VH-VL binders against Vacuolar protein-sorting-associated protein 25 (vps25). Designs and how they scored, part 8

Target 1, 194 residues: Vacuolar protein-sorting-associated protein 25 (vps25), of Dictyostelium discoideum (Social amoeba) (q55gd9)
Amino acid sequence: MSNQVFQFPPYYHKEPFFTIQPILNTRKKQFQMWQDLILQYCRYYKIYELDINESIKSNSVLFNNEKINRKLSREALKSIIDDIIENGFAEWVDKEKEKEKEKDKDNNNNNRVLIMWRKPDEWASLIYKWVADCGLLNTVLTVWEIQNGDDSKKQEFHQLNTTILMKSLKVLEKQSKCQTFSQDENVGVKFFSI

## First folded at step 14 (VH-VL; from n6 with heavy chain G54S)

Design g1
Fold by ESMFold2, fold request of step 20:
Structure g1 (fold): chain C 194 residues (1-194), chain A 120 residues (1-120), chain B 107 residues (1-107)
Amino acid sequence: as target 1 above (194 residues)
Amino acid sequence: EVQLVESGGGLVQPGGSLRLSCAASGFTVSSNYVHWVRQAPGKGLEWLGVIYRSGSTDYGNEFTSRFTISRDNAKNSLYLQMNSLRAEDTAVYYCAREGYPYNWEAFDIWGQGTMVTVSS
Amino acid sequence: EIVLTQSPATLSLSPGERATLSCRASQSVRSYIHWYQQKPGQAPRLLIKDASNRATGIPARFSGSGSGTDFTLTISSLEPEDFAVYYCQQYNNFPYTFGGGTKVEIK
């Protein structure tokens, strides 16, 4: 809000948070706390994808607390990400293509993860409301105009990740609230009254 | 077995200073997270701050300039230095330990408190 | 900072009755709420952790529920030793904050 730096939660400052806990109930809470932290951090900075290798290499402050000399191991981070995926808030990006690129590295066939700190159906509702509120029903918009246009600069979906945006438009198409069309690298969208 | 004992409370005039002590037994303060919490007479609880294993500290918003938490590992003790005291600082002062590994971010061990009275 | 508002301020009930205590946060604290019991002249005692989990040694008549902004502590059948003040505490954000308390008194 008035602060320009993400404020970490209290448990980020404590060493046990960075070590996978052996007691099941303690670990379940630990993983919930990591999920919430990762989603909050990514929402704050509008991060839609994490690169696990780059996060580790760069000592990302999200996973590396220099003040207490603790960071998540790769194994811990992978386990936490797998849990977030199981809970429906993340997914692997380009699974087939990413798997092939990384087959010999780190014994890990998954590296890039889409972070859905707001799910596509929720984004869909925000976009449709904006279109309706601005009197843009039954007109054609480009995907670029939704993401980057001057009229969307104040909206939460401004600069939304393209993969998430297309998922969100697919939700609306299934509801007969829009239709997408493209011939090349450009995608147009027409939104309809229900 | 596991105990926290506060001391150093008493009557002090406005503008004065006071140092409270918290002696721990049955566990090592430098391997734990210990907090100061106060309670004005007839009122609720107010978090003051914490000292971490590293020795670094965090404080409640109103206390960052007037209160300092420190630790003496050889004596297994913590301290709360309070400066520029006001009548509103009159309270029972507790130290409290977090309940790792079973109780994330909960205060499971409390001292019995020490009373500080600031009276003009 | 996150404000926790507890209601009612006082509950006067008889032994055997059900007590329901409310804690409402000024913004979402997810499930990051603990409950404490404080008897007169004593330090607080951890009662419920993480909104719904009883701390070690806490009788089954105590339960907690809620997520986000609205939380409830329930005592299913009051016993004489249950008269005390009950506080909620959040750890979602610094600073840690406590509610103003609910005093449960047995008639």
Scores: ipSAE 0.757, ipTM 0.897, lowest interface PAE 1.0, mean pLDDT 89
Fold by ESMFold2, fold request of step 20:
Structure g1 (fold): chain C 194 residues (1-194), chain A 120 residues (1-120), chain B 107 residues (1-107)
Amino acid sequence: as target 1 above (194 residues)
Amino acid sequence: EVQLVESGGGLVQPGGSLRLSCAASGFTVSSNYVHWVRQAPGKGLEWLGVIYRSGSTDYGNEFTSRFTISRDNAKNSLYLQMNSLRAEDTAVYYCAREGYPYNWEAFDIWGQGTMVTVSS
Amino acid sequence: EIVLTQSPATLSLSPGERATLSCRASQSVRSYIHWYQQKPGQAPRLLIKDASNRATGIPARFSGSGSGTDFTLTISSLEPEDFAVYYCQQYNNFPYTFGGGTKVEIK
């Protein structure tokens, strides 16, 4: 994977894709195409969070096609991200700070976004299956062992974003398939057979 | 009226070359994405390549070494240069425009095509 | 490249009958499929865009459906002018590819 680059879709190579389209039905399709591209790109590179300001500042290839000299404006990217959030595939990381800093919108702008190119319930299923297949039911694991341990190296959730992992464990907890608990500065989890 | 008209087809021997023209009217070719697509007699459609607004091009894998797409903005026309022609290149050759802004990535305007026959 | 497999290759039907044409992709193309109609001796004509939306000027008897890998073009009641070859085209990935076509002919 590390030797190959992400293959962009045909419409990435064309200027209209980078400007919010005025015709509503055209714009709806444009936003669907951007959602699909963002989710695919983030899945390919295992990206779980985007920093909007840094993506624009650094001219990230996801949003800036230098060959045709076109990039998404910050406003366009924000609109596309808002749509992805409304569709349930992303969420703002800084929600609490946004509410606290209403006076200066430049410093209170939503900027970091969690990208859920696989939903927490799907991650939960993968994690539970692994725990069961490895004979780890009714034992205590740490969140770190799931994310980073040698036993999880081959699993798709290896190095999973901590926020998404905790959301995934909460899904299992609601299903009575695990229980989480604090263990000093660590989080432990015990998985159950149901 | 938006229109594409191909010309330059004909009979050519194997190993020969031929240059097809596509004249556009009712729209500016350099502000659009125009493609070449071919169809062998009794067969399906095959995408050949595209010229972008910048003048850069992309091709189907089989055509990168033998076919070249170019554009003349002053004549509002594009061209397909075909070299090292083979019998399997016998086809009707169409130029086709993408349907932006209403039809993302669709070919909404087609010419009537020009026939290329490659035989001894 | 993405292979589009259309079936059946030939569909023999009478006027007034319902035609159902299949296009199956070798991998997910989401909804990034267009359909074209080609009458004998003519260039292709855009029929259905993005799996389900009729192009401008296309009669209401034509409809499309599907997502992912399986797509269907339906002609609710065949008219004499509908006897033609139909192609699907994907734009999910380069290169653009077309299906092999379904010929709709008089039984």
Scores: ipSAE 0.781, ipTM 0.905, lowest interface PAE 0.9, mean pLDDT 89
Fold by ESMFold2, last read:
Parts: sequence; structure tokens; C-alpha cells
Structure g1 (fold): chain C 194 residues (1-194), chain A 120 residues (1-120), chain B 107 residues (1-107)
Amino acid sequence: as target 1 above (194 residues)
Amino acid sequence: EVQLVESGGGLVQPGGSLRLSCAASGFTVSSNYVHWVRQAPGKGLEWLGVIYRSGSTDYGNEFTSRFTISRDNAKNSLYLQMNSLRAEDTAVYYCAREGYPYNWEAFDIWGQGTMVTVSS
Amino acid sequence: EIVLTQSPATLSLSPGERATLSCRASQSVRSYIHWYQQKPGQAPRLLIKDASNRATGIPARFSGSGSGTDFTLTISSLEPEDFAVYYCQQYNNFPYTFGGGTKVEIK
């Protein structure tokens, strides 16, 4: 086991960081600082999704500094997440359409967030380089092999979130660098030289 | 009028101890984040540590065992206790306040400094 | 810890000339860099916050730019009072660190 934990930045230890600031210029910097912290934390622990309700309920250390008795309010956290989404580093996760009809649809649209601390085009480049370096161009791989196979075990995309992986493969498809296809339960992908 | 005034510097023997004071006026130290920063003669700036609103502290790696920052809220002052002093600790010592929340993490108010000389 | 490397160590110029000072970080500090000016026998003075924003009372001839690892302080036309030492400071990570300084001196 490892004792290594995420090292929080200096501003995490200061009370005004946890209270939405009234002066616009101060608040814009505050939101940038929160965006950077959230992305760094998620990158460190390889977190691709956040559940806002669970984060608040569990007093996640990302948003709750117990030593100074400060935590983000639910409203503050949602405002910060909205800003991260607007900047292109996060997305609301769509719920299954049938299940949305059965529940409080408006409330559920603001809970689970996909965190893209590395964007799909950057993941795409890493995956394609690995395929090329391993001599796997013009062969067929499964999506599972990319995420979980022994050959990808040392790669940064090992155990990559499936939604982000599929977005990344779509980037490569638009570049004519791969083509995906379904095979029973599996999704296959063939990567091309270009 | 916002000010910081350091005092307590002087000549001290290697291995000795010295306590520096930083008196604040125009603001409350317990509602702010105040730091100690030093500058050896002819050298650059070196961050020593900070005291938080709660009274907790953080230090630069070299200073965690020898230097202690404390605060007296009634006197609106903070202190730097320095132990096991070495020649390399010879410097001007400044206290500095962060400009929170308007200037995140910036030192916008500095004292004039107090000189500490560690020499036989 | 994050090392800030300032260059050049000394910049010898005349009044009216443009000064360009560099600060390079050993890893990304995003935009979390402040600049200070220090005249002989004085405490440092905040010049530029967050890479590019002038502190209150700082003349327009001072400007900052950069992000990530490479940052620049520019003095568009040197005045006599600008001959001083300039330091960058990062707050991306503990411990806070300063660059070694750039001394701007009269040629």
C-alpha cells in the first residue's frame, strides 16, 4: 500500500477560498483556482466522474477542509462546476432516457459530472502513438484491450473511463486514423496508418 | 494606516536563539495570513513560513524543526522564534501580509525588516 | 519544490530603453506567479499579480505575460526609479518560492 496523498495547494488552507467572492475579478480568479484544483485532484486519483450529491454527503476532502471548518456550499460547488463545463473541461452526464422519465428529471440533470482533466483529443494522440509504437496498426483491438489489457497496463489510458475513450476514438475516426465496429458484446477498433 | 514593524534583530552566537517580533497596525493579524520571509546579504528572498487565521502554521522544509511562528492576538503581533542558529541564518527578516481576498497569495504589505547576524 | 529561474541575472540598460525579464518554472505554475520590485535597503513591493495584472498604483509601463512555465516582465521605457532587483514568486505549490532575481542596473 502507498501512503502518498494528494498535496493540496496553498489556497486550499485559506477560508476565503471556500466562500464565493463578491468582487467579480476576485471571483473569476477564485473559480480558475477551483477549476485547477479539481482537475489536479481528479488527475492524481484518476477520477473521471464526480457525483455532487455524494461529494457533499460524504464531506469529500476535495470540497471540505475540516482543519479550518470550511466547505463549499452545494450552490457554490454547482456554480464552479458550471464554469468548468463552460470552459470545456467537464460535462453533465446524461441519464438513461427511460429512467429520466421516471424520476425528478430537472433535479437529476445537475448531479453527475464527467471530468476531462485530459481532453479526448489528447487521449486520442496517446492511444494512437501506443498502437503505432507496438506495431498494432492495421490490426483489430477491442476497446476492452485498450482499457484493461495487459499490453496497456503501463499506459496512462489504462482503465480510462469508457465515455472518454469512445470520445477519443471518435476523434481518431474523424481523422481517418481508426474505425470502430461492434462484435457481439465487444466493440472492436482497427487503427490505420495515415 | 496599514503597517508591519519588525523588531528583535541583532547579533547572536552560533547555536543561540532569538525571537523576532512583528507588530501590526491598521489590520488584525488573527483575521489575516502573515508570513516570514528572509534575505541573506546580497542574496534573494526565501520564504520561511506562514501563520493562518486558526493559529496553525506551515514552514519551508529547512525551517520546520528550528523556527516557530506564533501570534499574540491581544498585542496584534506575531513572532518568529529561531533556535540553533547558524551563520547561514544571517539575513534581513521581513514579515509580510497576504492581500486576501483581493490579491490571492500576493504579499502586498511588508515590514521594513530587521537584521539578524549570526557570528562569533 | 518548484524552482524559479530568472534571466538574465543582470540587465544593464539606459533610461528610456525597454527591459525584458524572464522567469522560468521547473514545472507548470499555471498563472500563479507574482512579480516584486526591490530597491536597495527597501522591502519588496508587489508589481504584477497573477502573471499579468498590475498591482494598485503600478505605472502602465510595467506589464507581465506568460503562463505554464515561461513568464515575462516588461518595462516598456525605463525610468530612473526602475533600476532595482525584480523577483518572481510562485504560489502553485508549497513551499512558496522566489526566483533568484534580475538586477536592472544603469549602463
Scores: ipSAE 0.773, ipTM 0.908, lowest interface PAE 0.9, mean pLDDT 89
Fold by ESMFold2, look of step 18:
Structure g1 (fold): chain C 194 residues (1-194), chain A 120 residues (1-120), chain B 107 residues (1-107)
Amino acid sequence: as target 1 above (194 residues)
Amino acid sequence: EVQLVESGGGLVQPGGSLRLSCAASGFTVSSNYVHWVRQAPGKGLEWLGVIYRSGSTDYGNEFTSRFTISRDNAKNSLYLQMNSLRAEDTAVYYCAREGYPYNWEAFDIWGQGTMVTVSS
Amino acid sequence: EIVLTQSPATLSLSPGERATLSCRASQSVRSYIHWYQQKPGQAPRLLIKDASNRATGIPARFSGSGSGTDFTLTISSLEPEDFAVYYCQQYNNFPYTFGGGTKVEIK
């Protein structure tokens, strides 16, 4: 168990970082700095999903610096998240489920965001290399073994979010590097040479 | 005419104390992030610490116990109090301003420095 | 603490030559690195922001590149005023750290 805490970068301690900057080039750098911070923080704590409303309500230290009495507004956080999504490092969890409940209520399908500090194609490459290095090509593995098995304990994809893992396997399948199939209560995958 | 001017350097005995001043003109020190950086003769630059807009401070690890940064807003100045001085503290001491927000984390204005010599 | 290693320590060149200065970080600093120039008896001057962006008023002969751990400052054709010491500085993590410098001197 890790007892260390995430060490925030120097710019987290400066007031202008928490207010969307009006000058375009300054704002582009600001958004890159927020993207890097969010991805680093989530990687450090193995956080694959953020809940925007809960983060704001709980005064999450990621977005609320009490020492300087500054926090991101919901509008600022939404803008930063939209930029991260546009850059391919996040996506809405509920984007495919467009259920409008009430016009005056928060739209939950724009609240939970999947954080991908590694993109699925990068995870795919790590998984395929591990399979090849361990001599497991042309054998059948379960998704559970990749995600939770003893042989993957040292790999960053150990306990990877299932949605991201399946996206990563789909990348490999499109490259003809694996094939997935149902195996009773499980999903199996066979990885191919080269 | 944005500038920083350090003063208060000089010769001091080991174990002694010295207070350096940094006077700012052309900008308000309490609305900016101002740092102390030193340079031993013939050597590179070493970051000492920063004072934030709030008046709170952060220091390099080795300097937290012996150095204190403070600010006088009425005089538009900041100070570096140095205690328990050692020979290795011999250096030119600069104050430097960050170019926030347009030059994120860059030191865009420097003083000319003040020399501190610690010797018996 | 992130260590920045600059090489070479001294670069002896003539006016008109191309200078290539290296800065290597002990861990990734992404693009969060700045370059400064320091002439004898003067304070440092900001040259390059965020690995590759020239600061205001810096001539086009100065350029920077790199990301992660390996960074380069290039002076395409040395002018007499370019003979100075050059420092890289990272702001990815506290404490802020500087490289040991590269002295560009006249051959």
Scores: ipSAE 0.752, ipTM 0.894, lowest interface PAE 1.0, mean pLDDT 89

Design g1
Fold by OpenDDE, last read:
Structure g1 (fold): chain C 194 residues (1-194), chain A 120 residues (1-120), chain B 107 residues (1-107)
Amino acid sequence: as target 1 above (194 residues)
Amino acid sequence: EVQLVESGGGLVQPGGSLRLSCAASGFTVSSNYVHWVRQAPGKGLEWLGVIYRSGSTDYGNEFTSRFTISRDNAKNSLYLQMNSLRAEDTAVYYCAREGYPYNWEAFDIWGQGTMVTVSS
Amino acid sequence: EIVLTQSPATLSLSPGERATLSCRASQSVRSYIHWYQQKPGQAPRLLIKDASNRATGIPARFSGSGSGTDFTLTISSLEPEDFAVYYCQQYNNFPYTFGGGTKVEIK
């Protein structure tokens, strides 16, 4: 874990950033900025899942700036998260809950969201490149080896969330660059040369 | 009309001090973010610092020890106190407002600047 | 700090010509870059917001593009009043930084 402290951007220290803007274009920009900040923060700390309720309850520094006495409401955060989801950088962890959310916008049951600061295709590219660079094409790797192996320690996808990793591998499968298969209690992956 | 007007520039000797003023009209300084930016003759723009709504300030690393930004809410003005002035501080000094909420982090209003000359 | 490098330093063109100005960041600034125009003896004027959005009152001949580290300001057809110095500025990271500027001068 990098002993470095995350540096918040300048706009994080400004009150309007924490107030949902009524003007559409301004709000759009605001939401983009929040998306960028959330993704950047999650990337920095390797956070793959956020709990909205917990984040609010714990007064997460990401959503609560004590210096300016501003914080996002749960509703505001949820709205921002919805936008991030729409943009393809997040998903509800519980798909069933996601469906329920579509039916009842006020349902408090949707709290956990998978955060992807990179899209699955981007992760896929990084993983494939790594496999190629390591000379591991046409070999079999386990999902665990990709996530936790010594060879991947210096890679951004080291300790990547399993759900995200599997999504990424599916992208590669569609590209005929790998094949996944069950191997005991793990998933094996054979990567193919192009 | 929204306007910023700088004043207080002039000739000062090296090691001297100078206080610049920026008077705002058409908006409230304490409700906005106002920056100081300078420009040496024939050179580019250099960010000096900002005063936030709370009255807190941030500075460029090079200026934290010598420059201080403050404001007077009653006068709707902000100030730049410059100490230990050097020849390289010779510049036109601008105050500029961020255009929240329409112009995020953009300086949409500038004063005309005030010239500071540091010379023996 | 993030260093913004503008190129060219000087661009000599005639009225009616297309001007292309570059701003490169030492690291990604996403789209968090603004462009300013400064005419001689005047304060800077906000020109482009967030890489590609014209500020209020800015003519359509001005456009911005780019993301990450590479940004471009384009003037499709130079008018006499467009001969000025142009600066890019980032707000992705503290401190705020400006590019060195590009002077668009008449050939």
Scores: ipSAE 0.878, ipTM 0.958, lowest interface PAE 0.5, mean pLDDT 94
Fold by OpenDDE, look of step 18:
Structure g1 (fold): chain C 194 residues (1-194), chain A 120 residues (1-120), chain B 107 residues (1-107)
Amino acid sequence: as target 1 above (194 residues)
Amino acid sequence: EVQLVESGGGLVQPGGSLRLSCAASGFTVSSNYVHWVRQAPGKGLEWLGVIYRSGSTDYGNEFTSRFTISRDNAKNSLYLQMNSLRAEDTAVYYCAREGYPYNWEAFDIWGQGTMVTVSS
Amino acid sequence: EIVLTQSPATLSLSPGERATLSCRASQSVRSYIHWYQQKPGQAPRLLIKDASNRATGIPARFSGSGSGTDFTLTISSLEPEDFAVYYCQQYNNFPYTFGGGTKVEIK
C-alpha cells in the first residue's frame, strides 16, 4: 500500500461541491464528480464498504472538509450513493437480520454500501487474465488464494472484497471460464482454458 | 459587467520583486475562486495559483516559495506578490475567475493581462 | 503533474475546412478537460467545458469529445475568426495544467 497520502482533486476544496446543487445539469455533474471522487478514494485505500452513518459520525475526510468547513449531510450522501448505485458502481449491503434492536431504524440496507470502482465483469477479466498469465488454467484455486495469496499481491484484486469476488467469479462461470465449488470451509475455483 | 483588470506589470531586474493587482467588478472576489495564469511570449499558458473563498491559497510547486497570492476584500481585488524574479518569469500575467459551479472549474472570465519583463 | 500534449502544434487550413485538434493526457483525467481559444493579443476564452459541452455563446460548429486520456476539439467548418490558438486544460489533479496549444492558421 503506497505510504502516500491520497491527493484530493481541486474541486474537493470548493464549498459548492458540498452543497447539492439545485440546477439539474449542475447537480448531475456534481454527482458524477462525487462518484469519481468516492470511487477513486475507495480504490486508493482499498475500501470496499462504506457505512453512511459511520462516515458522517466520524467526520470522514472524504465527506468532511475541515479546511473549508463543509461536509455532506447524511441525506446528501445517501442521494449521491443512490446515484452511484444506479450507475452500477455500488450496492446496498444486506445486513443479516441481526436482532432488530427496535431503536436503530438506520441499521437497514440503506446504511452500508458495497463500493465497486470496477464492475464485476471487469474484475472477472482481470482475475482470469492473471490466472492465464500465471499458467494456472485448468487448476484449482481457493477464493482465499486469489484474495490473499502471495502470487496475487501485485494484482489490483488482491484482498478484493469477498462479495465482489464472488460476483466476479459468477460472471466467469456464466462465460464457462470457471466453476466454483465448496471446499471445506472455503470456496474452490477451477479455471478453464477456452 | 463582469470583468477582471490586471495592473502592476513592468520592467524589473533579476532578483527584484513585483506585486501585481487584479481588480474585479461585477462579482465579489471573496465569494469566488480566482487564479493567476501566466504566458511567456510565444508560449503556452501556465497555472500559478489560486485563492479560495476562505482566503487560503494553493500554488504550483515551482512557485510556492517565490509567489504569494493575497486578497483585499474591501477593494474587491487580489494580488500576486512575486519575489526573486528571474528572466524566465517574463510573461503576461492573467487573473481568471472560475465559473464554479455552473462552469465547474472552468476559467470563464479573464483579465486582459499585464506584462512583466525581467531583464538586466 | 499531468502533462497534456496537443497535436498538431500547427494546423494550416482554409476557411470552410474541418479542423480536428487532439489533446492527450499523460494519465486519465476522466472528462475534466476544458478547451480555450486565444486570439493574438487577447486573453483566452472558454470554449468547451468538460470535454464536450460548449460554453455560453460558442457557435455550434465547435464540438468536443473524448474521455480518459484522449480528447478532440472539432471545428466543423472554419470561419475566418476561428484562426487562433487552442488550449486544453485539466482539473482532475493539482496542479492545473494546460496543453502546449494548437495554432490553427490560414493556409
Scores: ipSAE 0.867, ipTM 0.951, lowest interface PAE 0.5, mean pLDDT 94

